# VH-VL binders against q9umr5: the designs that were tried, part 208

Target 1, 268 residues: q9umr5
Amino acid sequence: SYKPVIVVHGLFDSSYSFRHLLEYINETHPGTVVTVLDLFDGRESLRPLWEQVQGFREAVVPIMAKAPQGVHLICYSQGGLVCRALLSVMDDHNVDSFISLSSPQMGQYGDTDYLKWLFPTSMRSNLYRICYSPWGQEFSICNYWHDPHHDDLYLNASSFLALINGERDHPNATVWRKNFLRVGHLVLIGGPDDGVITPWQSSFFGFYDANETVLEMEEQLVYLRDSFGLKTLLARGAIVRCPMAGISHTAWHSNRTLYETCIEPWLS
Short names: E, the ipSAE of ESMFold2; O, the ipSAE of OpenDDE; V2, 0.75 times the mean of E and O plus 0.25 times the DockQ between their complexes.

## First folded at step 8 (VH-VL)

Design gg8 (framework fv_mavrilimumab; at its last look DockQ between E and O 0.95; V2 from the best seeds 0.81)
Fold by ESMFold2-Fast, scan of step 8:
Structure gg8 (fold): chain C 268 residues (1-268), chain A 123 residues (1-123), chain B 111 residues (1-111)
Amino acid sequence: as target 1 above (268 residues)
Amino acid sequence: QVQLVQSGAEVKKPGASVKVSCKVSGYTLTELSIHWVRQAPGKGLEWMGGFDPEDGEPVYAQRFQGRVTMTEDTSTDTAYMELSSLRSEDTAVYYCATVSYDWETGRYSFDYWGQGTMVTVSS
Amino acid sequence: QSVLTQPPSVSGAPGQRVTISCTGSSSNIGAGYDVSWYQQLPGTAPKLLIYGNSNRPSGVPDRFSGSKSGTSASLAITGLQAEDEADYYCQSYDSSLSGWVFGGGTKLTVL
C-alpha cells in the first residue's frame, strides 16, 4: 500500500494540469490515493501566500489524519513555497517526501508573463517599487520577489519569503524550524531550461548575489546559519537534488523521464 | 461569438466509416480545442476524445482508440472526427464542443457546442 | 453504468428547490478534478450551466448553483420553473481512464 500523495499547484494552474503526473503515479504505484488541492485556482493564485497557506492547511489536515503512516507532497512552482510554509506552521504534519517541482525557493528575479499581466509596464529592474509596498505584498508573486540589487528592501518588506527562509526574524522561527525538520525527504527538482524560474538554481536554494552571480545553497547565509534547517537536513542525508535539462516550466508535471528519474523513487 | 456548425446527418452500413465535420466561426480554430461527445438515442453523454487544450495533441477515450481519428484543418477552421469499423451501437448524435480555460477561475469547461450530427448505422 | 453516478430522475413543483447529486471516486472528483454541469433541453445540444464546481457562465440564472465535497458534487436549483425541465449531466476528469467522464444524467420533471 502506498502513502497518499497531495499535490499543490502554482500560478494560474488547474487540477487538470496535473493529469499526466497522476497517470504516471497510477501506472507505477497503482492504488495510490492522489489529491490535487483545487484551492486558489486561476486569479485566486494571486492572493497573498499566507492566506493560501491557511486554506491549504485546512484541506491537508483531514488527509494527513487518515494516513498515520505518512503522506507525500508534490508542490509545483509557487506551490513549493506554500508547502514550505505549510511544513513550518503545522505542529503535527506527517510528511515523508516533500517533492519541490521547479519552485523558486530563494525567490524570483525574472520577467514573466504573469508579472506582465498584473504589472504591464514593469521590468524586473523596477518591479521592486511595486512589490516591496504594502499593496504589492497583497499579491502572491510579490511575496517571493527577491531583487538582488535591493536586498535591504526585500528583507524589510517581504511578508512571506524572507520570514519562512529565516532571513528576517519572526517570533515563531524556532517552532517553524522544528516543524520543518520533521520532513523525511526534501526532493528538489529544477533545471536550466525552465525559462520562467530565474535564476533556475532558486529551485535548489541557490540565488543571485548583488552582481547577478549565482551562489549555490551551501554559500547562502540561510544555509550557513541553518535558519530553518537546510544544513541539518543535508547532514541527515534528507536532501535530494535532481536537476534535469531540456524541461520547460510548464512541462515538469508532464515529462515521463523526469517523473521516473526524480519523483517515482520517493513515492513509497 | 463562437459558433460551431456540424455536417448533416449520415446513414452508414456496418463496417463503413463516417467523418463528421465541425466548422468554427466567430473565432479561429488555432485558438480553440475541439472535443467530441456522442449520445445514443435515449442515452447519456459519452466523451470520445479531442485536442488537449494544454498539449495540443489529440487524445482519445480508451474504447475508441484504434477506431477514431480526430483532425483539424486550420485553413478552413474545420475540425473532423472519423470513426471506422462502424457497428449498430455507434448509432448516435455526435457533438463537437470547444474546451477552453478560464484564466479568472483556473477552470476548464466544454463551453460551446455544435448542433449535433445524427449518424445511423443500419444493415 | 457510468463512472459518475447521478439519480436517473428528480421532480419538483414550480417555486421549489431540487438538488441533483453526482457521485464519483478517488480517480476523478476525489483526485481534485473539478465538476461541470450541463443542461440539455429536449431536442437540443447540451448547454454549459456550471463549471469549476460553482461558477456560472454569463446568462445562467442565480437559481443554479454547484458545490463539491470529497468525492461528490451537487447541483441545486431554487425557484424551480417549467423551463428547467431538462436532462442534467455532471462531468469531471478521470485519471485512471485518462479522459473526461460524464454522469449518467438526471431527468428533471417540473410537475
Scores: ipSAE 0.802, ipTM 0.900, lowest interface PAE 1.1, mean pLDDT 92
Fold by OpenDDE, second read of step 9:
Structure gg8 (fold): chain C 268 residues (1-268), chain A 123 residues (1-123), chain B 111 residues (1-111)
Amino acid sequence: as target 1 above (268 residues)
Amino acid sequence: QVQLVQSGAEVKKPGASVKVSCKVSGYTLTELSIHWVRQAPGKGLEWMGGFDPEDGEPVYAQRFQGRVTMTEDTSTDTAYMELSSLRSEDTAVYYCATVSYDWETGRYSFDYWGQGTMVTVSS
Amino acid sequence: QSVLTQPPSVSGAPGQRVTISCTGSSSNIGAGYDVSWYQQLPGTAPKLLIYGNSNRPSGVPDRFSGSKSGTSASLAITGLQAEDEADYYCQSYDSSLSGWVFGGGTKLTVL
């Protein structure tokens, strides 16, 4: 039998948003138990990510307990960060495949239409003033805002991304790394035509330097220092990178070709 | 507030087609996702299909695929449901309804309904 | 025949509490899809009563409440009133059918 699949949504998503994904799984892997976690939907998806992590943890624990052979995680957009944090704080998770579906794993620095309704259009360069305040860190989006021009503020004020990345020292860094390394495979999915994740390479742990030049995963300090286990995972062949062009952000979970190429192989 | 007004009752013979209209007011049709649900006399509700609220594409229930066509006229804010090859079992009240997304709760619902159109299929 | 299973009928006296169950499967309620409830008074179109498992639209009394657990959902009506006599339908989405699905409906009689 197939391992259970747990789906974690992104910002303002509904379980309905993943209808096609579930259809694909049902068609190609009949009998698979798929659960879309309907927590922190809508406006509640703006809650602090640590709060979300706790909520999702409570939801996945019983699922994992009933699946001693392991489970797969499909985590979309913001959900990918939630899942990574989840795997970092859980010392007893049994996740085989962690599929990060167009997630800003190295953060977000872009003023896309997706965010414009929350923040004024021209505020990308000034959002650090809000996001790196205590008040701003109460919003999920700010928890992974990564301003390359204000790295000091990011490192000191980011209460989520900087911590799970191990970019800021904290007492749990070693344990979190150990926990995250329990994952069987890390499947990274994203693409240049996403239109939301900025830069799109963030889905592959790439990101801007101070000159807004995109550096790849292997050039990132978190990789070089193996702060949360990326280098180790890569060395053991546990990281799968699946880039795909021609897919918009809201279509990653609803594209058959993408599913067959990047998701299905890891649901066995 | 959204209002849906449907066309009048229809009497059809087996094998014929029926086209029911649903006029929208309060909002424009382009702002709404219209779905169709029918109810046979003394029976329950049955979803027939509608326009997907996320991608705007028409989706039909498997049971009606090939026999039902749902269209929209944005110039008149009117949605249409055409059912062909009518059978006696198609005798029912047909409802149009809006499917809306609530951003606060992240939930979909059939929040507004037309008054229904009785379609009788008899020889 | 309905994808979602409801009891055909329930009854209660005025002032009492009644519950209507809606049992689904792993491809709908159990998959994480939301449950909505609709009230249909005799000779009228259905009316949205509960959406997103437990949310009440404006105008719906707090006597009506919804819950969801596992593959099932429940509608609870407290302080039952004569005007509550109607048919009640649960609704969800089913991934195996690629469409919205309704329960068979429950006729509520107020004694």
Scores: ipSAE 0.848, ipTM 0.919, lowest interface PAE 0.7, mean pLDDT 95
Fold by ESMFold2, look of step 10:
Structure gg8 (fold): chain C 268 residues (1-268), chain A 123 residues (1-123), chain B 111 residues (1-111)
Amino acid sequence: as target 1 above (268 residues)
Amino acid sequence: QVQLVQSGAEVKKPGASVKVSCKVSGYTLTELSIHWVRQAPGKGLEWMGGFDPEDGEPVYAQRFQGRVTMTEDTSTDTAYMELSSLRSEDTAVYYCATVSYDWETGRYSFDYWGQGTMVTVSS
Amino acid sequence: QSVLTQPPSVSGAPGQRVTISCTGSSSNIGAGYDVSWYQQLPGTAPKLLIYGNSNRPSGVPDRFSGSKSGTSASLAITGLQAEDEADYYCQSYDSSLSGWVFGGGTKLTVL
């Protein structure tokens, strides 16, 4: 009756962290098969994002094969970038709803406890020196680090985000766009009180210009050029934007009102 | 090294209450999430409740909701479990244990256990 | 009855390999929740053997190993020794019960 739901976690998460979300789904959609993928947990969540994409791809293939009518993805924080890459690289995905739960879709330019732990003598203004090196790109956080003041370095050094956004020309751009466009709905969730995603509008494909002025999704070159399909999806009515204030980064998957408003309607 | 030392054995009548203590040493309660697990004689382990390791709120197994209260005194590093309206089937060894997060693996476990407190309910 | 199902007993001779199964459901192991294993020697508190499906705490011999697949988990003990005679419990979390759950236990007898 209900499509299976696949949950992809973020940095330093555990399956236990999603217990409330799973309980909400069980209450409103009884009988739904929900799987939190228990890969790249703890310190392994710092592995390069392309490595994580490959591992998650292998895990979702059998789930999708058993559900020919389709599946839903709920992808939290860093996990939303993994899921977007999956939608691009998989010719054979059957995702109906892609639910992006406070994910840094246009990148991150903010200090976090994880970043301070990993690079304790660095701040956001000088992290480009670490992140835009081959060594830095071995860490997942650096794979979506987006320094608006060093755009040339970002465009040349990013091994992940600049590619999946189509911000660099590459031979797979047309195929990745075609695959991404097979999604039924893209549900974007986030809010101003998140406290981690910086700018918080990254969850809605907004981001800073060089002056740290936030340009919204429709003002981004990747949208205007339709480089990976955002303009096409919006024109089809396939993008749902569900902002909610008052929710901190770790609370998105444990807030019942958020679930009922932004997630529940899309779990057919 | 974490040690959990529990209060001594108790004998109670049906309808009474019991309060078992669990004193932490080697760490403080502010660093730990204490849970309670009981074991009837010759039977398996049964989770009763504890303080959630992520949000710090008390959570109780549905079977005990309304009968159990779990509290902590951080000034003495002592956790407490109180079970009311005792019945003969509440006769068991009551364990306190820590639920800990391992950041390296991203996993939770019941890693340190008290010695157990025998509670006998008989008329 | 127990949410996680274990065989009531297993036995083996010294040096033998034994396995203990733990069968759950889509609301616990099948949802992606971890499995832990505990050893309980007679008259003592349980002791953590395996957590996060397959991780051994410091001090647990590598002849103990765990795995998870689908809705089930397994504890394997190789090189069986007399001191391994104990009760063994699996444990996970269950979203339908909103709580931690233990298996019914398996008594391991060493000949």
Scores: ipSAE 0.679, ipTM 0.865, lowest interface PAE 1.7, mean pLDDT 92
ESMFold2 (binder alone), look of step 10: mean pLDDT 90; pTM 0.924
OpenDDE, look of step 10: ipSAE 0.843; ipTM 0.917

Design gg80 (framework fv_mavrilimumab)
Fold by ESMFold2-Fast, scan of step 8:
Structure gg80 (fold): chain C 268 residues (1-268), chain A 123 residues (1-123), chain B 111 residues (1-111)
Amino acid sequence: as target 1 above (268 residues)
Amino acid sequence: QVQLVQSGAEVKKPGASVKVSCKVSGYTLTELSIHWVRQAPGKGLEWMGGFDPEDGEPVYAQRFQGRVTMTEDTSTDTAYMELSSLRSEDTAVYYCATVSYDWKTGRYSFDYWGQGTMVTVSS
Amino acid sequence: QSVLTQPPSVSGAPGQRVTISCTGSSSNIGAGYDVSWYQQLPGTAPKLLIYGNSNRPSGVPDRFSGSKSGTSASLAITGLQAEDEADYYCQSYDSSLSSWVFGGGTKLTVL
């Protein structure tokens, strides 16, 4: 019997967007129970990420309780950050594979159509003024806005990403690290042709320095300090990196070759 | 305001084919995904297929694969549904409907419907 | 049987509340796909009444409401009126069939 799979969507997504993913899973692992969490859809995906974490937590608890053998998470785009926080705040999660599908794990620093819709007169160089305000932090997009030219503001104002990445101190950091380290596998997926996640290496815990040169995960302070367990996970062989070229942001959950290469092997 | 106007009633013999049209006005066909739903007299609604709003390619319900073809003529803003090898159980009202994505709610819906085309398969 | 199960009929008097259930499975509503509801008056095309579990299109009065829980959904009609007498259909997507699916329909009779 296969472990159930829980899917956490991203910004402005619908459950229908994952129909191909569910089809692939049913073909390769027939009988798998797959649930796309139908919460915080559309505009509600803009709500603060801590609010979303609470709602998704309430939804996953009964699914995990019913599956003592464990569950798998597939978390797309912004949903990958929700899952990062879920794994940290849940003392009792039984997640085997956490599959992060093109998620901005170190943050976002790039213009997207959704940001232009919300803040039409702002460029990425100016968004720090809005995002690092208390009002801006009430929007999910601003919770993971990471301006490499204003890292001091990011560290002081980020109410979500800086905390879950251990870049900023938090009273619960030790417990969050312990909980996160219970995960069986961290599967990171992303690629250069995504077109939305900027830099695309953010999906692999790489990010811009102050000169906008990308530094990979092993050069990040959060990794070197082992702030939430990345160095420990890598040392025990629990981190899988699966980059793939030729895939745009909205196609990660609907590409068969990607599924067979990066996702299928981790769905026991 | 979107309006869908379908072609008139048809009477066909078993084994024949029927092609129903759906003329779109109010918006261009290229901005819409048209799906087809049928209803036998006194029975419920049955989805036949349509252009996938995300993939842009036609998808058909398994029971109609091999018998149904859905096409679009963007120059005339007209969608078509052709059903072949007709049987008496294909007697039904055939509806076209627009499938739209409301990105504010993250939801799909069949929001506008044509008036329906009665197809009678007589023997 | 239809993929989504609805009661074949429901009845109520003017001013009352009625609910129409829509029961699915793990491959459709249980998989997280949302539910839409359609009203069909005699001799007319279906009309969208509720989409995305609980959202009303413009022009649909707030006495119509939808909800979803687990593998099931329901349509509630409060302050029932004679004009509500119609057939009601639920709809979702089914991953095992790779298709949109409808319930069998419920005939609402206003007594």
Scores: ipSAE 0.763, ipTM 0.893, lowest interface PAE 1.5, mean pLDDT 92
Fold by OpenDDE, second read of step 9:
Structure gg80 (fold): chain C 268 residues (1-268), chain A 123 residues (1-123), chain B 111 residues (1-111)
Amino acid sequence: as target 1 above (268 residues)
Amino acid sequence: QVQLVQSGAEVKKPGASVKVSCKVSGYTLTELSIHWVRQAPGKGLEWMGGFDPEDGEPVYAQRFQGRVTMTEDTSTDTAYMELSSLRSEDTAVYYCATVSYDWKTGRYSFDYWGQGTMVTVSS
Amino acid sequence: QSVLTQPPSVSGAPGQRVTISCTGSSSNIGAGYDVSWYQQLPGTAPKLLIYGNSNRPSGVPDRFSGSKSGTSASLAITGLQAEDEADYYCQSYDSSLSSWVFGGGTKLTVL
């Protein structure tokens, strides 16, 4: 039998968004128990990410308990960060494949439709004034806002990304790293035509330096310091990078070719 | 709201052991992370050790390694701190406290404290 | 002796503003660890006053505020009241010691 698959959605999504993915899984892996977690849907996805992590944790624990052989996670967009945090705080998770589907794993620094809706009068260059305030951090988007020009503010004010990255030290950094390293495989999916994740390399733990030059995962301090286990995972061959062009952000979970190439191989 | 009620004052001789209890109410012990902090008379606060909020494993300050044991009885929602080989310098008020992780801010804090237990070590 | 350094005492008249400093190092405050503040009234257990550098728990007046910069933190008390007379402790985590650490405490006297 196939391991259960747990799906975590992104910003403003619902379970309905993943209807095609479910179809693909059912066709290629019949009998697979797929659970799309219907939590924090729509505008509720704007709630603080740690709150979401807690909610999703409560939902996945029973599923994991019923699957002693392990489960797979498919986490889309913002959900990818939720899942990474989830795996960091859970010392007893049994996740085999963690599939990060076009997630801003190293944060977001882009002026997208999502930002315009939430902050219609704020430009990307000025969003740090809002996002790194106490009330700004009450919004999920600000929890992974990563302004390369205001690193000090990011490190001090980011209540989520800086912590799970181990960029801001905390008492459980070592434990979180240990927990995250329990994952069998980290599958990173994204592409240059995403149009939302900015930079798109964030899905592969790449990100801007102070000059907005995109550096790769191996050039990031979190990797060099192995702050949450990326270097270790890479060293043991547990990281899979699956870039794909020609896919917009809202299509990652509904593209058959992408599924067959980047997702399906890791559901067995 | 969490409430922590500690055992009464203790008087011990040097070389003896003391075991202080901390009963939890409002929440179950399994939902909390209990830590211990002591304060010598007229002195500051000193962290002794406690259970990791996420890991659940006990961690002790290096100073007390080998001399302190922290345990929990989930059936009675009571945490215990035992300190052995007592010295005069161990004379202090011992506090139990909860260390919580705020799921909104991602911050840790010692948010609830017991009333303290005075332990006097004298010959 | 304390890992975090506080002034032994501060004083102020009612209605005034007072600040209490907390100086750490690169292995604690400077490493990015949060600073919390505790108020200890005479003969009582410490009470959480500020956590996460600047957050107030429910029930703590907005007269109390915290800030952090570099390797130091500060507690500010505005509109000082007689009831504020207490000992104040800063707290952080030290990676080199693998321990939660407190400041030496500051006795605040309301004149």
Scores: ipSAE 0.006, ipTM 0.485, lowest interface PAE 10.1, mean pLDDT 92

Design gg81 (framework fv_mavrilimumab)
Fold by ESMFold2-Fast, scan of step 8:
Structure gg81 (fold): chain C 268 residues (1-268), chain A 123 residues (1-123), chain B 111 residues (1-111)
Amino acid sequence: as target 1 above (268 residues)
Amino acid sequence: QVQLVQSGAEVKKPGASVKVSCKVSGYTLTELSIHWVRQAPGKGLEWMGGFDPEDGEPVYAQRFQGRVTMTEDTSTDTAYMELSSLRSEDTAVYYCATVSYDWKTGRYSFDYWGQGTMVTVSS
Amino acid sequence: QSVLTQPPSVSGAPGQRVTISCTGSSSNIGAGYDVSWYQQLPGTAPKLLIYGNSNRPSGVPDRFSGSKSGTSASLAITGLQAEDEADYYCQSYDSSLSYWVFGGGTKLTVL
């Protein structure tokens, strides 16, 4: 019998967006119980990420309780950050594979149509003025906005990403790290043709320095300090990196080759 | 406001084909996804297929694959459903419907329906 | 055979509350796909009544409400009116079939 799979969507998504993913899982792992959490859909995906974490936490508890052998998480785009926090705040999660599907794990710094829809007159260079205000932090996308030219503002104002990455101190940091380290596998997926996640290496815990040069995970302070357990997970052999070219942001959950290469092997 | 106007009733012999039209007004066809649903006399609703609102490609229910073809003519804002190799059990009212995404709720629905086209298959 | 199961009929008196169930499985409602409800008056096309589990289109009275739990959904009609006498259909998406599915329909009789 296969472990249940829980899917956490991204910004402006619906459960229907994952129909191809569920089709692939049913074909290769028939009988798998897959649940796409239909919370914070549409414009509610703009709610603060801590609010979303609380709601998703309440939804996953009964699913995890019914699966003593464990569950898998597939978390798409913004949903990957929700899952990061979820695994940290839950003292008793039983997640085996956490599959992060093109999620901005070190943050977002890029001009996209999604951002222009929300903030039409803003450019990536100016968005820090909105996002790092108290008002801006009430929007999910600003919770992971990471301007590499204003890192001091990011560290001070980010109410979410800087805290879960251990880049800024939090009273619960030690417990969050301990909880996150219970995950069996951290499967990171992303690619250069995504077109939305900027830099795309954010999906692999890489990010821009002050000159917009990408530094990979192993060069990040968060990794070097082992702030939430990345170094420990890598030493355990628990981190899987699966980059793939040719896939746009809205196609990660609907590409069969991507599924067979990067997702299917981790669904026990 | 969206309005869907379908072609008139048809009577066909077994083995023939029927092509039902659905004229869209109030929006352009390129802004909408049209799906087809049928209802046999005294029976329930059965989804046949439609243009996927996210992919833009036609998708057909398995039992109709090979017999049904759904097309769109954007110059006339008209969608078509053609069903071939007709049998008596294909006697039904055929509806076109729009599939809409409500951004505020993140939900899809079949929000506007045509008046229906009765197709009778008899010798 | 319907993939979504509805009772064939329900009945109530004016002013009463009736509930129509829609029972699915792990491949549709249980998988997280939302549920829509349609009202079909005799001799007419179906009309969208509820979408996305619990949302009402403009023009639908608030005495119609929808809910979803686990693998099932429910349509509740409060303050039943004679004009509510109709067939009601639930609808969802099924991932194992890769298509939209309707319930078998429920005939509501107002006594």
Scores: ipSAE 0.659, ipTM 0.851, lowest interface PAE 2.0, mean pLDDT 92

Design gg82 (framework fv_mavrilimumab)
Fold by ESMFold2-Fast, scan of step 8:
Formats: structure tokens, sequence, C-alpha cells
Structure gg82 (fold): chain C 268 residues (1-268), chain A 123 residues (1-123), chain B 111 residues (1-111)
């Protein structure tokens, strides 16, 4: 019957945060086996993203192995970046739908309470000094900090996002692209009222230029060069864009209308 | 630290209603999520409902739907659980407990408990 | 029947190790929901012993440890002491029922 669903959380999330999502899935697709991975919870969500990718990889391998028909991923906020990397580093993943819930796919350039907790005296304009240091790159949130006014530093210092987006060369880039392209559907969800993901269009591979004007996915160099397969996926009909207004950052996994419109159709 | 003090024991007739209070000290009620758990004599723990720590709205176990109402008075830092149409099988100790989120671990727990209120439904 | 299954009783001698199992299903522990453990001494309210599968609140001795695997969880008590004699309850959340669920409880007897 229905393919298993694996849920990957974001910063400081708990498995309980996804209870509404699991209830919706149970109502519309009864019998679906849903697993929320309770790794890197709380403060551990601040660990470097490559460390998290390794841990989540170890957790998903047995689930995927037991589901020859394939699995779906639902990945929230920072978790969407973990899932991006999982799809690239796994030579044998069998993911059908990758559903990205308000994830900063092109990076983050906005103040959040978590950044203020970690770096109380910083502002978004000067966070590049911390985040683009070797020490700063030991924190997950700095792994996807993308200051549009210091793009040169982002390209040189980002140990995670610039590499998985193909914005900086990596020896494994060709293999990562091949692996990522095995995904059946890339479902992108986000919206203007999120209030945390800045710019919100980052969830759809849009981002700021040097003047803080948002350029959409099709104007991004990573798309135009097809660096990790976005152009190929779009041509294949495999990219779904589902923006929705009126949803705050912590509500993407608990809004019934959002679920019915953007998630439910992609669970088979 | 947090302390929960519940109202005293009650004896009620079948068909009556009972309203148990839970006074919060050490923190404000608005910063906490209060849930209710009962335990019949010699039996295990049974969750009845509480204010959802993420939604802020009361949620009740289906078994008690239509009979239970949970309310909060933030001006007095007091939570209430009212159970109507009492039956003999409602004889139990009723506990209030705080449900809190530990940001360090990303985990929820029922971390502080009241002393319990014995409700006896007279035959 | 309880949604989470515990043995009704376990026993051990002082200094021994005992384990208390908590067996769930794909809609609760198997879905990734955390397991908490509570100790209830006779005549008292339950006390949080373990939360989030394996975390100890301040004041809980390291003799108590929790673990979770697949659809089940386990509470281990090492170096048993007389004061450990109590009822122990596991707890999780169940997405199919939309409720917090407790196990049926395990009475620990220290012989």
Amino acid sequence: as target 1 above (268 residues)
Amino acid sequence: QVQLVQSGAEVKKPGASVKVSCKVSGYTLTELSIHWVRQAPGKGLEWMGGFDPEDGEPVYAQRFQGRVTMTEDTSTDTAYMELSSLRSEDTAVYYCATVSYDWKTGRYSFDYWGQGTMVTVSS
Amino acid sequence: QSVLTQPPSVSGAPGQRVTISCTGSSSNIGAGYDVSWYQQLPGTAPKLLIYGNSNRPSGVPDRFSGSKSGTSASLAITGLQAEDEADYYCQSYDSSLSVWVFGGGTKLTVL
C-alpha cells in the first residue's frame, strides 16, 4: 500500500512537533508507516550539518532497505538541507517524494532568536565575521548562512551549503548530482508569512542579490548551470512549487489546509 | 522551582460534577502547559487531557469528550479540571502535571506533578 | 489493554541489575515519539525519572538509564537499592489515537 514516510526535523524541534502531520497522514493514507527521526534534537541540532547528515544517513539506511517500493521524505526547515545532502551522498537511496517544508535551500540572511542566543551581540550585517570562520562553521546555522553582501566569503568558507548547491567545486559533485537526480519529486513549500526564513523565497531556490533584491530559481547560476540537477528535474516535470500565505514558521507541519494542498498529493 | 498544589479530596454522588483545582507556584501559568492524569485505586495512570504546549488549546482524550472541561485562570495561576456525569468508575486520584519543553534535548516531559486529589463517587 | 505493554512485575536483590521493558507499536514509539519513565513510590505522586528516551533530570542517580530501539524502550536500574521499590511507568505519544499514553506499570520488588 503506501510508501513509508521519513520525517527530518529542524532547529530545536521535537518529534511531538510533528504529531498533527502524522495524524493528517493517518487520516488520508491509513496504514502508512511514518518515522520521525529523533536524532540531533534540541541543542544537538546545532552540530555541523555534515555530522548530522552522517547520523541521519545511518538511521535511514535500514528504513530504505526494508521498503523496496521506495520511501518519501518530509523535511522541515534546517532538515530540508540535511535531506538535500542525504540525497546527494547516498548512492542507493530510493526516495520518491522529497517534500521540503520551508527550508532555506539557498541559505539564510535574517536574524533569528537562535542566532541571538548563540551570538547575542551580533547583527545579520556582521554575522559573516563569525559564521565564515572555521569556528563558526562548527555550528549548523552558520553552514547555511548566506550573506549576499559577502558572497565571496560565503563561497570560500561555507563548508556545507555552497558545496551541496554546487556553488563551489567539490571532487564528489558529479556523483552527488547523479544521486540527487534519482529523486522522483522535489516538492517545495514555503510562504511570505513564515517570519523566520529570510528571504522566504530561499525555500524555492530564490535568493538576494547584492542589493537584497530577490532573484528566483530560474535566474540563479546554480539552476542555469544545472549544478546539481534543478534544471533537469524541472524539465522532467519533477519539481512542484507550493507557496502558501498565512503560515508562520512553526506551523508548516500543523496546518491542515497546507497538508491537503501541498503534501497529501505526493504521498503514494 | 515549580510547585503544583491541588484542591482537597471530594466525595460526590453519581451524576454530579467535580471541579479540581491546581495552583501553580514558582512560575506563571502562561509559561506552562497543565495536563491531567488520573489513577483509579490499584490501577495505572490514564491521561485525560491538557493544554497543548505548542497550540495552547485544550485537548481531551476521546473517552472523556463531552464530560471533561479544562480551563485556566491566569490571574490566579490556577488550572481547573471539571468532570461531569460522574460514575462509580470515576473514583480515582486526579493529578495535574506540567508539560515542558527542554530546549537542550529537544524533548517534552511531564516534569512536575501535583500531590493528587482523591475523588470518590459515592454509591 | 494498555497501548504500551510493560511486564506487571519484576524483582531483584540489592546490588543487582533489572530492566523494565515498554513495548509499543508503529503509531507511538515506532513513529519516533520519545519515551519518558516515571517512578511512583507508595502513596505518592509519580516522579519524572527519565525523559526523551535517555535523559535524566537533575537529582536522578546515574544508576537509572533509558534506551529506545524500534518500537520498544527499556529502563535499566543498576545497583538495586531498597528505596527503588516502586511502580514504574513508561509514557509516549500515540499519533493514531492523538493521546499521550502510559504503560500499564511495573511493580519492582527488591527482595
Scores: ipSAE 0.733, ipTM 0.881, lowest interface PAE 1.6, mean pLDDT 92

